# VH-VL binders against Uncharacterized protein ycf23 (ycf23), part 11

Target 1, 265 residues: Uncharacterized protein ycf23 (ycf23), of Porphyra purpurea (Red seaweed) (Ulva purpurea) (p51373)
Amino acid sequence: MTISSKISSDFDKQSALKVITGLNNFNIPQIKQMALASEIAKVTYLDIVADTDIIKEVESVSKIPICVSAVKSKELLKCQKTGVNILEIGNYDCFYEQGRLFHSEEIKLISKETRNLLPHATLCVTLPHILKIEEQVKLASDLQRIGIDMIQTEGKSTSISKTDHLSGMIQKSASTFSSTYTVSSKIRLPIISASGISSLTSPIAFLYGASGIGIGSNIRRLQDIGSMVIYIYEVQAAISSNHNIQQNINHSIQSSKISHQLIPY
Below, E stands for the ipSAE of ESMFold2; O stands for the ipSAE of OpenDDE; V2 stands for 0.75 times the mean of E and O plus 0.25 times the DockQ between their complexes.

## First folded at step 1 (VH-VL)

Design s9 (framework fv_satralizumab)
Fold by ESMFold2-Fast, scan of step 1:
Structure s9 (fold): chain C 265 residues (1-265), chain A 120 residues (1-120), chain B 107 residues (1-107)
Amino acid sequence: as target 1 above (265 residues)
Amino acid sequence: QVQLQESGPGLVKPSETLSLTCAVSGYSIRSGYYWSWVRQPPGEGLEWIGFIHYSGSTNYNPSLQGRVTISRDNSKNTLYLQMNSLRAEDTAVYYCATDYFGPEYAFDYWGEGTLVTVSS
Amino acid sequence: DIQMTQSPSSLSASVGDSVTITCQASQDVSNYLNWYQQKPGKAPELLIYEASNLETGVPSRFSGSGSGTDFTFTISSLEAEDAATYYCQQYYDLPYTFGQGTKVEIE
């Protein structure tokens, strides 16, 4: 597998779940709570800021595989030297808020540099939501040629609304699902659907072609480990439901093919 | 656009403590990767003082013999330098610099510098 | 600490000339070397990173080469605005260290 053996099984089953602490989050107490909740719930992996001290803190409370996120190849290299072998170029939300934009050419350059520097690491790259869908597809295709192992789709970072409604929760995921569906129809790389993903919307991500999902803000807003664990369990239950649905659909399709292919002589 | 602006006392007496501020505008320091201080004595070359990483981790030039503390206030978007036990040799222009907007570990954005004179 | 030594310490050349500055590290720094330009009264500006890569917006007349302990910085066809002091800097190991600088004057 091109994807790390530590996480590949869940991706193969289309049931991968990562908890995202955030590229700009260095709040060690919160990160440790999220790590411990993830350990209790047995998520596929953690996606944390690329920081060697934070890696050590997370390892003190969790055995869950660690992915580190950065936009600089040498920060990823530094973390890889501590034993972390799942790396992500992405989680751009904090940079958008600062007016820092990432164009396709820059992302390709960082990706080429990172792959060259770390030939055997598992690499994930986030497609910027600021790119038109056609540009995201072209970027994903180019990243596949560079040798990237996974793609993450993102949606518009949610700004505070007057009230969170069902329509608001669906809207948050709409751009991520659109990107996931379109990209999955054009490339063969595993896709992680992130940004706006919740227990309500996570089954839809897999139906739209994702092999995994990322959850971040909905967990980060919770104040205690117990609440985080409960939320993760709800997401995992939704994922399990999707797996059962997919199995039933596949069986129905196969039954139809057999029926139509039967030729008596 | 993005600007880094140092400020400080201008004149400090020997044995006193220097406190410098680097105000960052147009960009949040919370997501900057390395924030460094570099100094330059009049007519001389550049000397790296130390950095603070986005995680809060710091590292300092051993030549400064443990006299330096670098800190930041993310809410004020400001970087700080404190240097104790000042000597005449600490007279220099002090710059803050970051590698965030360019290649890793290359100082692609610098403040204008602030002159600090250590004299009685 | 890694010592960075530049040669020459100063030079004078005419517009249109090609000038070369060398930088020698006291130990192997791989390609972890940057070049900066500093004009009088101004902060340094990054020109070259990772020994040979031109920073965005920097004119193509500037170039860098080398690896290990020996590095060169070249200005092809010197222009009047290139009068400045140039510094190499290694970031292979802490503390980061700069060369002493090379002053380039236009005659």
Scores: ipSAE 0.000, ipTM 0.420, lowest interface PAE 13.3, mean pLDDT 83

## First folded at step 2 (VH-VL; framework fv_ecleralimab)

Design x1 (from e4 with light chain Y30D D52N D93S T94Y Y95D V96W; at its last look DockQ between E and O 0.32; V2 from the best seeds 0.00; counts 0 for: pae E 10.2 > 2)
Fold by OpenDDE, look of step 2:
Structure x1 (fold): chain C 265 residues (1-265), chain A 121 residues (1-121), chain B 107 residues (1-107)
Amino acid sequence: as target 1 above (265 residues)
Amino acid sequence: EVQLVESGGGLVKPGGSLRLSCAASGFTFSEAWMHWVRQAPGKGLEWVGHIKSETDGGTTDYAAPVKGRFTISRDDSKNTLYLQMNSLKTEDTAVYYCATYDEGYFAMDVWGQGTLVTVSS
Amino acid sequence: SYELTQPLSVSVALGQTARITCSGDNIGSDNVHWYQQKPGQAPVLVIYYDSNRPSGIPERFSGSNSGNTATLTISRAQAGDEADYYCQVWDSSYDWVFGGGTKLTVL
């Protein structure tokens, strides 16, 4: 395993928290605020766009591990030289908005290129929610074989999510958890659940097989570092308070087939 | 030693057909994407098409100028790549190279010596 | 990038540095490979993914790519470097595009 001891420890404790600034976020002041908030709250690692200038800015205000995201192997290669901790192929949200979809074949191609260029790097790959569950499982298995170190799942937005933010978030989280549960049962890699995650839903992700969670959209809406820190604290507190009930809930989840039937794909 | 050897080139009339072969050795052929690239006399390199490995779907893609006329196929049991060329035109006259990825990155790091195809009346 | 533009020819004095450009719309966002071809021979990969050298390629060969231009740099040019050089882009639509090629003359 190429995952650092600190990150691996948080995975084992089911307390890993990833802050996601956004693949198309080039707002340096905001990114710095998020980085500083992440430092204060002692999150597991920060995810930023694969940009060497932004990496430098983040490093000036935070010492937490850095993950960079891109969809081109060359961009990740450039960033790897700076000493970042994780390279991720994914966080496709901005591309969906532009009508660009990533299919299994393209993701596998990028992953193969990246692994071959960077044989010793820690690599994460996001599974597109546009794929059916069976396709996600197949892709995850292929990625595991390629040598990817961790997987990120994302949720599917529905028409309901456009009319009610809370309902949409819950719906998105449900999709994320379905993907997480199904994929985690078929592969050995740690899984990060990243869509629809809040203080309300964060404990549930771990019950469905997540090794860590990613938060992004809600924290990006906050205007000051104090609010960001408080929000992160709320998520961390929720995770901690629900660890004791995991034994009772996971048995029900493992024995239930409802999650598979409720998949909106 | 990794090696590609093209064969089957020759003279053909416009509208005719020709089948090229590329014999591969020294690597796991069945796992490799294979490409055809051509070069007209005194001109530059032009990608013709590729065929993916079976594990990646075994599908083919072609350059616009040859689409619908050329077909790429492979026989993994024989470590051989094929290029079936139909409805040949004078502008198809070129040295045809087969190429592949050897070191695991997607660049054409292995090439054959090429075989000449001449389309002339 | 769907079209790559290279100069037709570049000249360099023996022992000096040659630079061959490859221009394309936002080519900096694409992976650029470079091939060397000598008369009567098949192409040889000399740079892949903008700036990486395959095994056996001298350190004199380097590459960069940003904005709208990729550049192949050949330092300490030798007589044996005289050849045609082609840039290549891999498109995610599974289309490979070559530049028109540049003839490098070593004086």
Scores: ipSAE 0.020, ipTM 0.605, lowest interface PAE 5.2, mean pLDDT 89
Fold by ESMFold2, look of step 2:
Order: sequence, then structure tokens, then C-alpha cells
Structure x1 (fold): chain C 265 residues (1-265), chain A 121 residues (1-121), chain B 107 residues (1-107)
Amino acid sequence: as target 1 above (265 residues)
Amino acid sequence: EVQLVESGGGLVKPGGSLRLSCAASGFTFSEAWMHWVRQAPGKGLEWVGHIKSETDGGTTDYAAPVKGRFTISRDDSKNTLYLQMNSLKTEDTAVYYCATYDEGYFAMDVWGQGTLVTVSS
Amino acid sequence: SYELTQPLSVSVALGQTARITCSGDNIGSDNVHWYQQKPGQAPVLVIYYDSNRPSGIPERFSGSNSGNTATLTISRAQAGDEADYYCQVWDSSYDWVFGGGTKLTVL
């Protein structure tokens, strides 16, 4: 595995938080605000579209670790040459609205080529929500064999009902959580849960086996850096509170002479 | 070195059937996706369908004009690709090529010489 | 029904640069491959994944793809470059789509 030391600590602690600007987001002022807010709040890393000019703009205002996302290997290669070494094949949501779907065979082919060309980069691949759970597990297993470092889950498209509607967020988060639970039980790779995750729902991702979460749309709606930082702090607080509860349960079980059966993790 | 050789072309009446073969050598056939592409006389290239390797699921896909009439199969022990063409129409008249790619290309980098199928009454 | 549009014919003077276009809605999101076909011969792959050359293809062949247009560029055109040229993509319906072809004439 070739997980960057810039992010590995937060994944090891199962507390990683990624801010996602989106593959269809070229709004440089907004992206810079999100980068600044992410650095202030000490977010694990920022995920932007694979664009060398946008990388330069983010680096002009922030030291936040950068991940770039694309659906083409050549865009990832171009960005890696600038020094970015955390790369993702995925974030398909904007393509679903246009009727462009991604299936296992294409993703495996892109992943094989990317790993072969970039043997030392940190690679994450998003599992398409259009795949049935069994197919997502098979794809994740194949990606592990290819040498991919991390898996991201996503929820169903909400293009008709808008992502910011509460019912849409619950629907997306339920979908991504079921994927996280099933894949994490079968695959050893770190898993990032994304789509519809909020401060309220973020603890579920970690209980279901995620090592990190991705948030984006709720931050993009905010008008200023201060509001963005406050939102991120709320999510971080939810993550921290959940982690403390898990630790306290484990200590209590060790000291209470309860059954030798281990609590699921 | 790498070779694809099609055979089985000929004259057939509308509504008839014909089976094409593609003999492969010089590469690991069992790991390759295999394609059929046709070209009507004086016209452009038209994709017919493909069959994936067993390791990638072994499934087939077809272009709309031939769905339900054509069937692609493979015999990995004989390094041979097949195209079964049923319910042939005059618009199926073409040179039929088999083609393949390695896992690093999502493009067809090896082609056979083609075999002519003529559908005429 | 994703369609790729190519000009029927392009002419270029010996030693000059030829450009052959392939138009499709948002083709820049697809990986475009290009094939050369000479009379009586099977097609030959000359560009894959928008801009990469297979082994044995001269460096004067290049490709680009952005927006709604992919372009095959042949610099220092030679008489031997006279051929039909096809673009090709794989679309989201699992169809492998070829453009209609462009006849390149070297004058």
C-alpha cells in the first residue's frame, strides 16, 4: 500500500475527513474559500478536479494536502507531475445527471493503467452506486488486487430532488452506508464514505467500518470561510464524540467481565 | 507474430445463417477481449459486438442492428473466436474483421485481414 | 444513439500539416482512438486515449481532445499518409462507436 504520510495518520485513527469541491466545480474563488476553511479546521485533505491551474490556485492560499479526481488516467498523470501524489478515479455524480454511467470493467481498466504508470502514488477509487452490492464487493476485491490503496463509496443520484433536501440526504447516506458496511467486511482497504453525510449521520459511517468520510455540498452552499469552518467543526465534533463512545465501551467491557465475545468493529 | 485470421465468409441468401471463425495466435487469447467489426463495400467501419475474457466476466455486447440475430462466442482451448449470424439481411453484406486489444489499450490495435459476407437473393 | 461526425474529405499539401476533426457532444469526456485504413487493407491504430501513439507510429501523428471536438494532426504530411481515418470511442451504453471516416488526400 502507498498511502501518503500526509494523510495516513487520520486514516489510521479512523477519523479522516475529506472536503470535496466536485468534478464539475471550476469556481476558483469558492474552491479557494473551501481550501482555506479546510486548512483552518485541519481537515485531512481537499479533493479537487484534476486541473493543474486549480492546483496552483489552491496552493497559493493553503498548505492543505490535495487530492485530485478524474475519470481519465491522463488527467491524473498530468496533475501528478506537478507534485500532487494523492489521486482518485471517481466522483461520478455529475456524470450520472448527463446519462454517463461507469461500470466495473471500465473502472478496472483505468485503475490498472493508472497503477502501472504511477506505482508510488496514493490511489483511491470510487465504487459506483449503480452497481449492486455484490458487484461493488467484487469490484473492490479486484481493485485491491490491482494495487489500489483506498475505496470510496457513494450514494444514489439525487439530481431531480436536489442534494440539499433532507430526504435526499438520508437516501444517499443510507445507500453509501450499506456499501461501506458490506465492503469493509470483505476488503482490507481503508474506506471513505461519501454522499449525503452530515454531522448527524457521520458517526454511522465509522460504525459501519469507514476510515474516513467525504463532505462537500453543504460546505459549497455557505457564503464565507467562517461559516465553512464552523460547519466542519460540527462534523469533527460528531466524529470525536463517536470515537470517545467507542473507546469508553471497549474499556467498560474489558473491566466488567462481560462475555469474551468481541464487540464488532 | 500476433495474428488474427478470419474465415467462413461467403454468399448467403436473405434469412440464411453463416458462422465466422477467427483463429488467433501470438498472444494470450484467454485474457483478451475480442471484437467483430464490419465494413460494407465502400463504406465506413461499424462495430458489431465483443466478448470479454473469462476473468472479466466472459459477457457479450452487441450493436443494436445485430442484437438478437448475431451471437459471439469463444473457445479458449482452440484460441478461436466465433460469430454466428442468423436471419441475415442484405444490409449485413460487409467485410467482417476480428480485432483485439491488450489490457493497456481501450482501443483495437490488432486486426485480422477480414472475410467477405455477401447477402443477396 | 451517440454519433461521431467527421468531415468527408480533407486535403493537405505535401510537407504541410493536416487536421482531421471528430465531433461529438462532450467528446472531451471520452477517450478517443484513431485508425488509418488504406485501400484493401485492415485498419491500423495510430492514436489511442486521445494523444498516445502505439509503437511504430511516427511522431508526426498526434491527437488532442477537448470540449466537443477531437483532432488528429499529421504534421509533415507524406504521400503515404493518404488513407481513410476513423475516430472511435466507447460510450456509456457499452457501444463502440466509429466516426463516419475522413478521406485524406495529399496533394
Scores: ipSAE 0.007, ipTM 0.483, lowest interface PAE 10.2, mean pLDDT 83
ESMFold2 (binder alone), look of step 2: mean pLDDT 90; pTM 0.908

Design x2 (from e9 with light chain D30Y N52D S93D Y94T D95Y W96V; at its last look DockQ between E and O 0.67; V2 from the best seeds 0.00; counts 0 for: pae O 10.8 > 2)
Fold by OpenDDE, look of step 2:
Structure x2 (fold): chain C 265 residues (1-265), chain A 120 residues (1-120), chain B 107 residues (1-107)
Amino acid sequence: as target 1 above (265 residues)
Amino acid sequence: EVQLVESGGGLVKPGGSLRLSCAASGFTFSDYYMHWVRQAPGKGLEWVGHISSKTEGGTTDYAAPVKGRFTISRDDSKNTLYLQMNSLKTEDTAVYYCTTGIEELYFDYWGQGTLVTVSS
Amino acid sequence: SYELTQPLSVSVALGQTARITCSGDNIGSYNVHWYQQKPGQAPVLVIYYDSDRPSGIPERFSGSNSGNTATLTISRAQAGDEADYYCQVWDSDTYVVFGGGTKLTVL
């Protein structure tokens, strides 16, 4: 169960970009637009809900690697048979809105089941932001032992972060980066930072130990393919322009306790 | 063939204690989660608790109604599961089933059960 | 705590299709398992992981799960299918959760 060479290359270059359509997104026309935009912009891979019909629709307009997300091993099993590249347990945003929370034990069980059913698949697992940072680290370590291939971190949702204000975006990204930094220091798996990521914050994610970034909410708000492509280009440009700055800032970040200070609990 | 045979049920007064046993055969007992599930007369199924395999740490968890009063244990050398019930209440009256578990998730085999009656 | 709701009873004519529902908040995100219990007997697993059948269970038994409802379907109902049926999930807070059970009567 090895990550594909193309995806691994982007991880090594710290340029991996994941477009996330949404775990509860079944809007096929919109998903196809996002897929086409992703194809044009040459993103690393696209994340869609674990649905075989949607996979077919995406494959009709894009050849980029596909990641499917679910919270049931059975759903992932169905999709694996179609030849998708990554299976993810996570992207819990829609569940939070419904008042459902995923705890460590449940995630571990789903992960173990999935690995047992799919011993050769590439598996990604999202760490819930509802967990304390210490619990996230413990979960990540356990997932590594289970045989998970990569981890995704998410940001804490606050009243401020639910707005479109710059302050909200920064707040959400700060939480994501804290998780990314702390977890990356304790495990060997590549980490995808996926909450609060924009053209402004995307370069920072890599400084905090991310192997890749995930973007979704802002793209989903756009109405046409052209706008989506432009937005992705902006993120990619930001990442590229800051690669040389990493060496100068990395030492300062590693020597600081910013990650611990940004998480209030 | 997988076999689970419960024993130890009977009549007990409120506040009393009872220990149930489950003899397992036909599979590698030590490798599996084991569960207790009970069913009050004329009522539905209710999970009591489980114990993991030794390799998983032999951890136990219990349903809220029995937590602090019931203890699950196992002797792998004897292929036997136990349920120690203390401070019994009338509402504990039920047929108690021993089950094998696929992890903590569901139950693929069941014993025939043993009846526990708590009455003054 | 997480709860599963089943109808108290369902009736089906001999040879017809019976459907037993199990409702829960976003139950589609859970793996649902089903057990059959005949009078005076222990429960028997008939469906696991929403739609998989254990060895020895007839193909007449099938399962589905989406949204807020899981369904056990018994096609070509036989007299021997008369029993109580229980749905079950695993929940992170309470671990094992059973539905209240449904009595299936074959007419």
Scores: ipSAE 0.006, ipTM 0.502, lowest interface PAE 10.8, mean pLDDT 89
Fold by ESMFold2, look of step 2:
Structure x2 (fold): chain C 265 residues (1-265), chain A 120 residues (1-120), chain B 107 residues (1-107)
Amino acid sequence: as target 1 above (265 residues)
Amino acid sequence: EVQLVESGGGLVKPGGSLRLSCAASGFTFSDYYMHWVRQAPGKGLEWVGHISSKTEGGTTDYAAPVKGRFTISRDDSKNTLYLQMNSLKTEDTAVYYCTTGIEELYFDYWGQGTLVTVSS
Amino acid sequence: SYELTQPLSVSVALGQTARITCSGDNIGSYNVHWYQQKPGQAPVLVIYYDSDRPSGIPERFSGSNSGNTATLTISRAQAGDEADYYCQVWDSDTYVVFGGGTKLTVL
């Protein structure tokens, strides 16, 4: 995997955080705001549409590491030639709205071509939420065999509570967390959980085996850099607090050698 | 040199059956998806179905008009692709091509085709 | 099911540029491949991944794909370019989809 030691460290510490601007987002002023906020908050990297002009615009205002996303290998290749080395097949949301779906076989074929064209780049592939969990696990295993470096999960929710926004956010993230838990138990690639993740829900991703998370729409709707930075800090604080709780749980389990035999199944 | 040679075409009555073969050479047959594509006289190309590689489990998918009537199989030890066609209809009259692609998204190798005629 | 639409025929004068279109909803999100077929022969791949040429295909064959339209362009058309041309994509729901074909006539 050809990435900086800082980025790989964030994944190794299960604290990676990326900001996703969206595959159909060409709003350059907003993307620049998100890039600046990401740099100030020291986000792991920014994930933008595979567009060489947008890469230049981001680089004109920020040093944030850049990942590009596309669904076509040639667009990723074009962007890699500018020096970007984190590339993603995925972030399918805008295509679902148009009735354009992505299933395992097409994704594997695009991934094989991309790996062939870009043997040294860091490749991430999103598992479509439209696949059953068992199909997502099979796809992730096949992608690992193909030589993909990272997996991203995504979620879908069609229901929103009218009086309980928090419950609606949990429902929106439920499928990505289910995917993260199941996939992380079966494969050894770093997992990024995305879709509907907030400061409240981000600890669940890491408890379920994620090495990182992606946030997008909640930050994209904020009106200024300061608000974006504060939002990101709140997510980062939640990640840090969960890490401490997880360490305490593991310590308690290890310190009780007898309790394993006393707890029922 | 990659070669694909279809055989087994001929005249058959509606409701009958026919089995096509495709002999492959010049590449590692078991590593590749294999496809059948047909072309009715004077008409365009129509995908019939495929069978995945050995490592992908040899799974099959079919176009809607032939699903349930046609079966694709492969014998990797003989480098041979098969198409079993049952319950044939006059609309199945076509030249049947065996085809594959090195990168699996497109077809850079084609056989010369075998003609299947379904008529009373 | 995903569908591709091509014009039934295109005419071009010898030495001029021919353009054959392939239309589909959001075809720009697909990789488009093109085949040439002479009468009585098997198809031959002439463009893959929207714009790449296989070895042996002359540089006067080129391709583009954006929005809802992919285009095969044949510059300096020769008599030998007279053939049927098909576009093709791989779709997750329909698998392999061909366009209906375009007969190119060189006048």
Scores: ipSAE 0.482, ipTM 0.784, lowest interface PAE 2.9, mean pLDDT 87
ESMFold2 (binder alone), look of step 2: mean pLDDT 94; pTM 0.954

## First folded at step 3 (VH-VL; framework fv_ecleralimab)

Design a1 (from e4 with light chain N31Y; at its last look DockQ between E and O 0.05; V2 from the best seeds 0.00; counts 0 for: pae O 9.6 > 2, placed apart)
Fold by ESMFold2, look of step 3:
Structure a1 (fold): chain C 265 residues (1-265), chain A 121 residues (1-121), chain B 107 residues (1-107)
Amino acid sequence: as target 1 above (265 residues)
Amino acid sequence: EVQLVESGGGLVKPGGSLRLSCAASGFTFSEAWMHWVRQAPGKGLEWVGHIKSETDGGTTDYAAPVKGRFTISRDDSKNTLYLQMNSLKTEDTAVYYCATYDEGYFAMDVWGQGTLVTVSS
Amino acid sequence: SYELTQPLSVSVALGQTARITCSGDNIGSYYVHWYQQKPGQAPVLVIYYDSDRPSGIPERFSGSNSGNTATLTISRAQAGDEADYYCQVWDSDTYVVFGGGTKLTVL
C-alpha cells in the first residue's frame, strides 16, 4: 500500500494540508473556487465528492491533486477510472443530521471491498466521531490490516455561539485532537486531523501526531477566491512556524547535555 | 459445489425447544459468517441472526424478536451451523433457512432449502 | 430500527418492463441486494451491490439506487419471472434488513 507521489512529500514533512469541499457538495461554482484557491496557495490536495462530472470541472480549472470521497466502493472505482488515485471512505457529516450512522463493521466492509477493487490506489478512511475512542483505535488497527494507507479523524460538532467563534472552534477541534493523539500512539499510518482546524489550532494537530490537516467549512463560508487564499496562507504560515520551532527544539536537544533518548515531540 | 442443508425441523408445543442444524460443504466454512433467515407461511423473509467467523471474533447478533430465546453456534470441525430455539412461540412457526455470502455487502448468494418449524398446541 | 418498504404487488404484461421499488431513508448510501423467490423454493440472489448480476442471471435484470429509492428493473418480462422479490440491506444497528416483498405477476 503506498501514498501517491503527488502528495507524499507533504506527508513526509508533516505539513500536508487538504481542502475538503464536502461529500454532499455538488455546487460546481463553489467547488471550482475552492480548487482555484487551493492551487494558488499550493495546498497538498483537494477532497471532493465522488462524481466524475465534478472531477472534470475541477480539472478544467486546476492541476491540484484530487481526492474523491464516498461511502460506496463502486463510486470510488468509477472515479478512479478517470485517473484519480487518491480515494477516501468518509466525510460522514451530511449523514449524521439525517440519522444515517456508520459503525465499525460497515466501514471495515466498505474498506475491504474498496481495497479489493483498487489494490494500488491511495486509500484514506475517516474514523467516525460517534465511535468511542477505544472503538476508533480498534477500527484504525483493523483498517491498517486491511491495507488502508491513511486515517482521518473528525470532531463532534457542537453548538457554536456567533459571539465566540474562537471558543467553539477550539472545542470542536479538541475532539479530533484527542482522537489523533490516541490513534497515533497505537498505529503507524499517517493521520489527518479535520474539524475545527484553523491557523490557531493547526499546530496542535501536528504536536498530537498528525501528518496533515483538513479544512473545509471555514473555507466554504468565504465569499471569494482571494479570501480563501488568504485563509489558507494563514494556516500554512502557522504550520511553517511550528516546523521551525520543532527544528530548533530538536537541534537544542541534540546539542545539549540532555540525553538523545528523550521522547521526541 | 457450495451447498447448505438444514435439518431438525418439526412440530413443537409453545414453550418448547428445538435445535436446528445446517450442514455446509464446498467452501471454507470456518472463514464464513453464517446466517439464519426465517419465513412464516405466506409471509416475507425475516433475518433471525448470524454468527461471525472466528477471525472476526466468533460473536453473534440476533433480531429483536428472538433475543434471549435463540442461540446460534457453529462447529468448524464438522462444518455445521446450529440454531438452538428455546421458549418457542406460535409466531416462531416458519421455514428456517441457513445462508451465507460469496461476494458483496452481506449479499446472501448461498441458501439451503429450509426446514419447517411448527409451533402449535 | 431501519426499515425497507416495497409495494405488495406489481403487474407487467409479457414482453414489457417491470419496475419494483424499495424505499428507505438514505437507501442510496447503502448497497441494495435483490432476491427472487418462487413458490416452494429458497430465495435466489438476482442483483447485488445495487446493480451487479450474479453468474446465470439474465441481462434483462438490472438495478439502480439513489436517494431514498432503489429499483429492480426486469425488461422483456417472461412468465418465468413471476415470483416474489425482496430487497435487502445491511445496517449497522439493525443488521440484515429485508423489504416486505413484492409479488410480480406476469399477465
Scores: ipSAE 0.420, ipTM 0.752, lowest interface PAE 3.4, mean pLDDT 87
Fold by OpenDDE, look of step 3:
Structure a1 (fold): chain C 265 residues (1-265), chain A 121 residues (1-121), chain B 107 residues (1-107)
Amino acid sequence: as target 1 above (265 residues)
Amino acid sequence: EVQLVESGGGLVKPGGSLRLSCAASGFTFSEAWMHWVRQAPGKGLEWVGHIKSETDGGTTDYAAPVKGRFTISRDDSKNTLYLQMNSLKTEDTAVYYCATYDEGYFAMDVWGQGTLVTVSS
Amino acid sequence: SYELTQPLSVSVALGQTARITCSGDNIGSYYVHWYQQKPGQAPVLVIYYDSDRPSGIPERFSGSNSGNTATLTISRAQAGDEADYYCQVWDSDTYVVFGGGTKLTVL
């Protein structure tokens, strides 16, 4: 139930970096590349699908803390026994493509079940982007009461988000920032901002209240370990370089009396 | 082969006590949640309680009808589950099953054959 | 406390399809498990997590769960399918909850 000291430290330093391989990613060679890159770059932790075979493969090449993602408690149970560091209910991207949606009640039920079954595990839950911001806040609050340890924002994709130009990069991460900002103001749990995060937008996530960021799609597009490492370095450098500026900007944002009603759903 | 074998059932008077045992084999008992489920003659299944694995805290929970009277415990070194039944009532008459959440499942996928407990004057 | 309701009995002709329902408030949000119990025997898990089958369970057995009703479907009913069937969920407050059971008769 307690977040590991290393992960917690990175949260406190607003430098936590989560590498996400994908809930539907069963490409072992790619996952191993991402794991090795994560090891080299010393990211905070790696997120993989809840699969014991994949866990073994990752452990063979990396000692980075492991988060496993699933939507069924039984899958998380199997993985918890292997000694993984974080169990996540979420990363629903692959399900959307299949037409499956997750509503708040289902997520709460899975979360309660998982917490009851695994009272000492570190649990993370992803907030579906299909929920309105108010619903996300409510869900996050409920999850906090359930005993969830951390929250991840999901964000939603747009047609613009498929481009790599500046405006596209910003648009790609806009929804997750809105969620991060609004949710972080209402709950005490650390929030991982994910979906559309890049070296450009990574520092921004922390300004909106994130404890950490998750990156995945941009890394998965890369085909070699070296490129992956370089990309991670770029993200880490961006976070580091803006760390001092963040404090001042955060204060300014708070002082500006930004209304939650202005945040897009 | 995964197997559960209950024992200790018998005839007891109201107010009496009885201790049931469930011997487990074929799986890592220490990592398993264990349950007791009972079935009165001609009636449905009724959950009695469970004991979590030590990894998950080793705590116990009970159904309201038996709370305060029944105690579930386990000896992982002996792969044995226990049900201590005190202050027995006639309505406690039932076949008592032990069951487990096997690895990777949160359903009772392994059951014993049950042991009959009869509470009668 | 959370409660599950099953019909007391269901009849099916040999070779036909039997459907046993399990009703509960927003049961579609729960994972429902189903157990088969033949006379004088211990229960056997036949469906778990709404629709998954344990190893050894025939494909004739299937499950669904939505809204307020979970359903166990037994296609091509055989005489050996005559048994009591119980639905079950995990509830955060009361933990394990069983339905009252349904007696399936194969005619």
Scores: ipSAE 0.012, ipTM 0.543, lowest interface PAE 9.6, mean pLDDT 89
ESMFold2 (binder alone), look of step 3: mean pLDDT 93; pTM 0.948

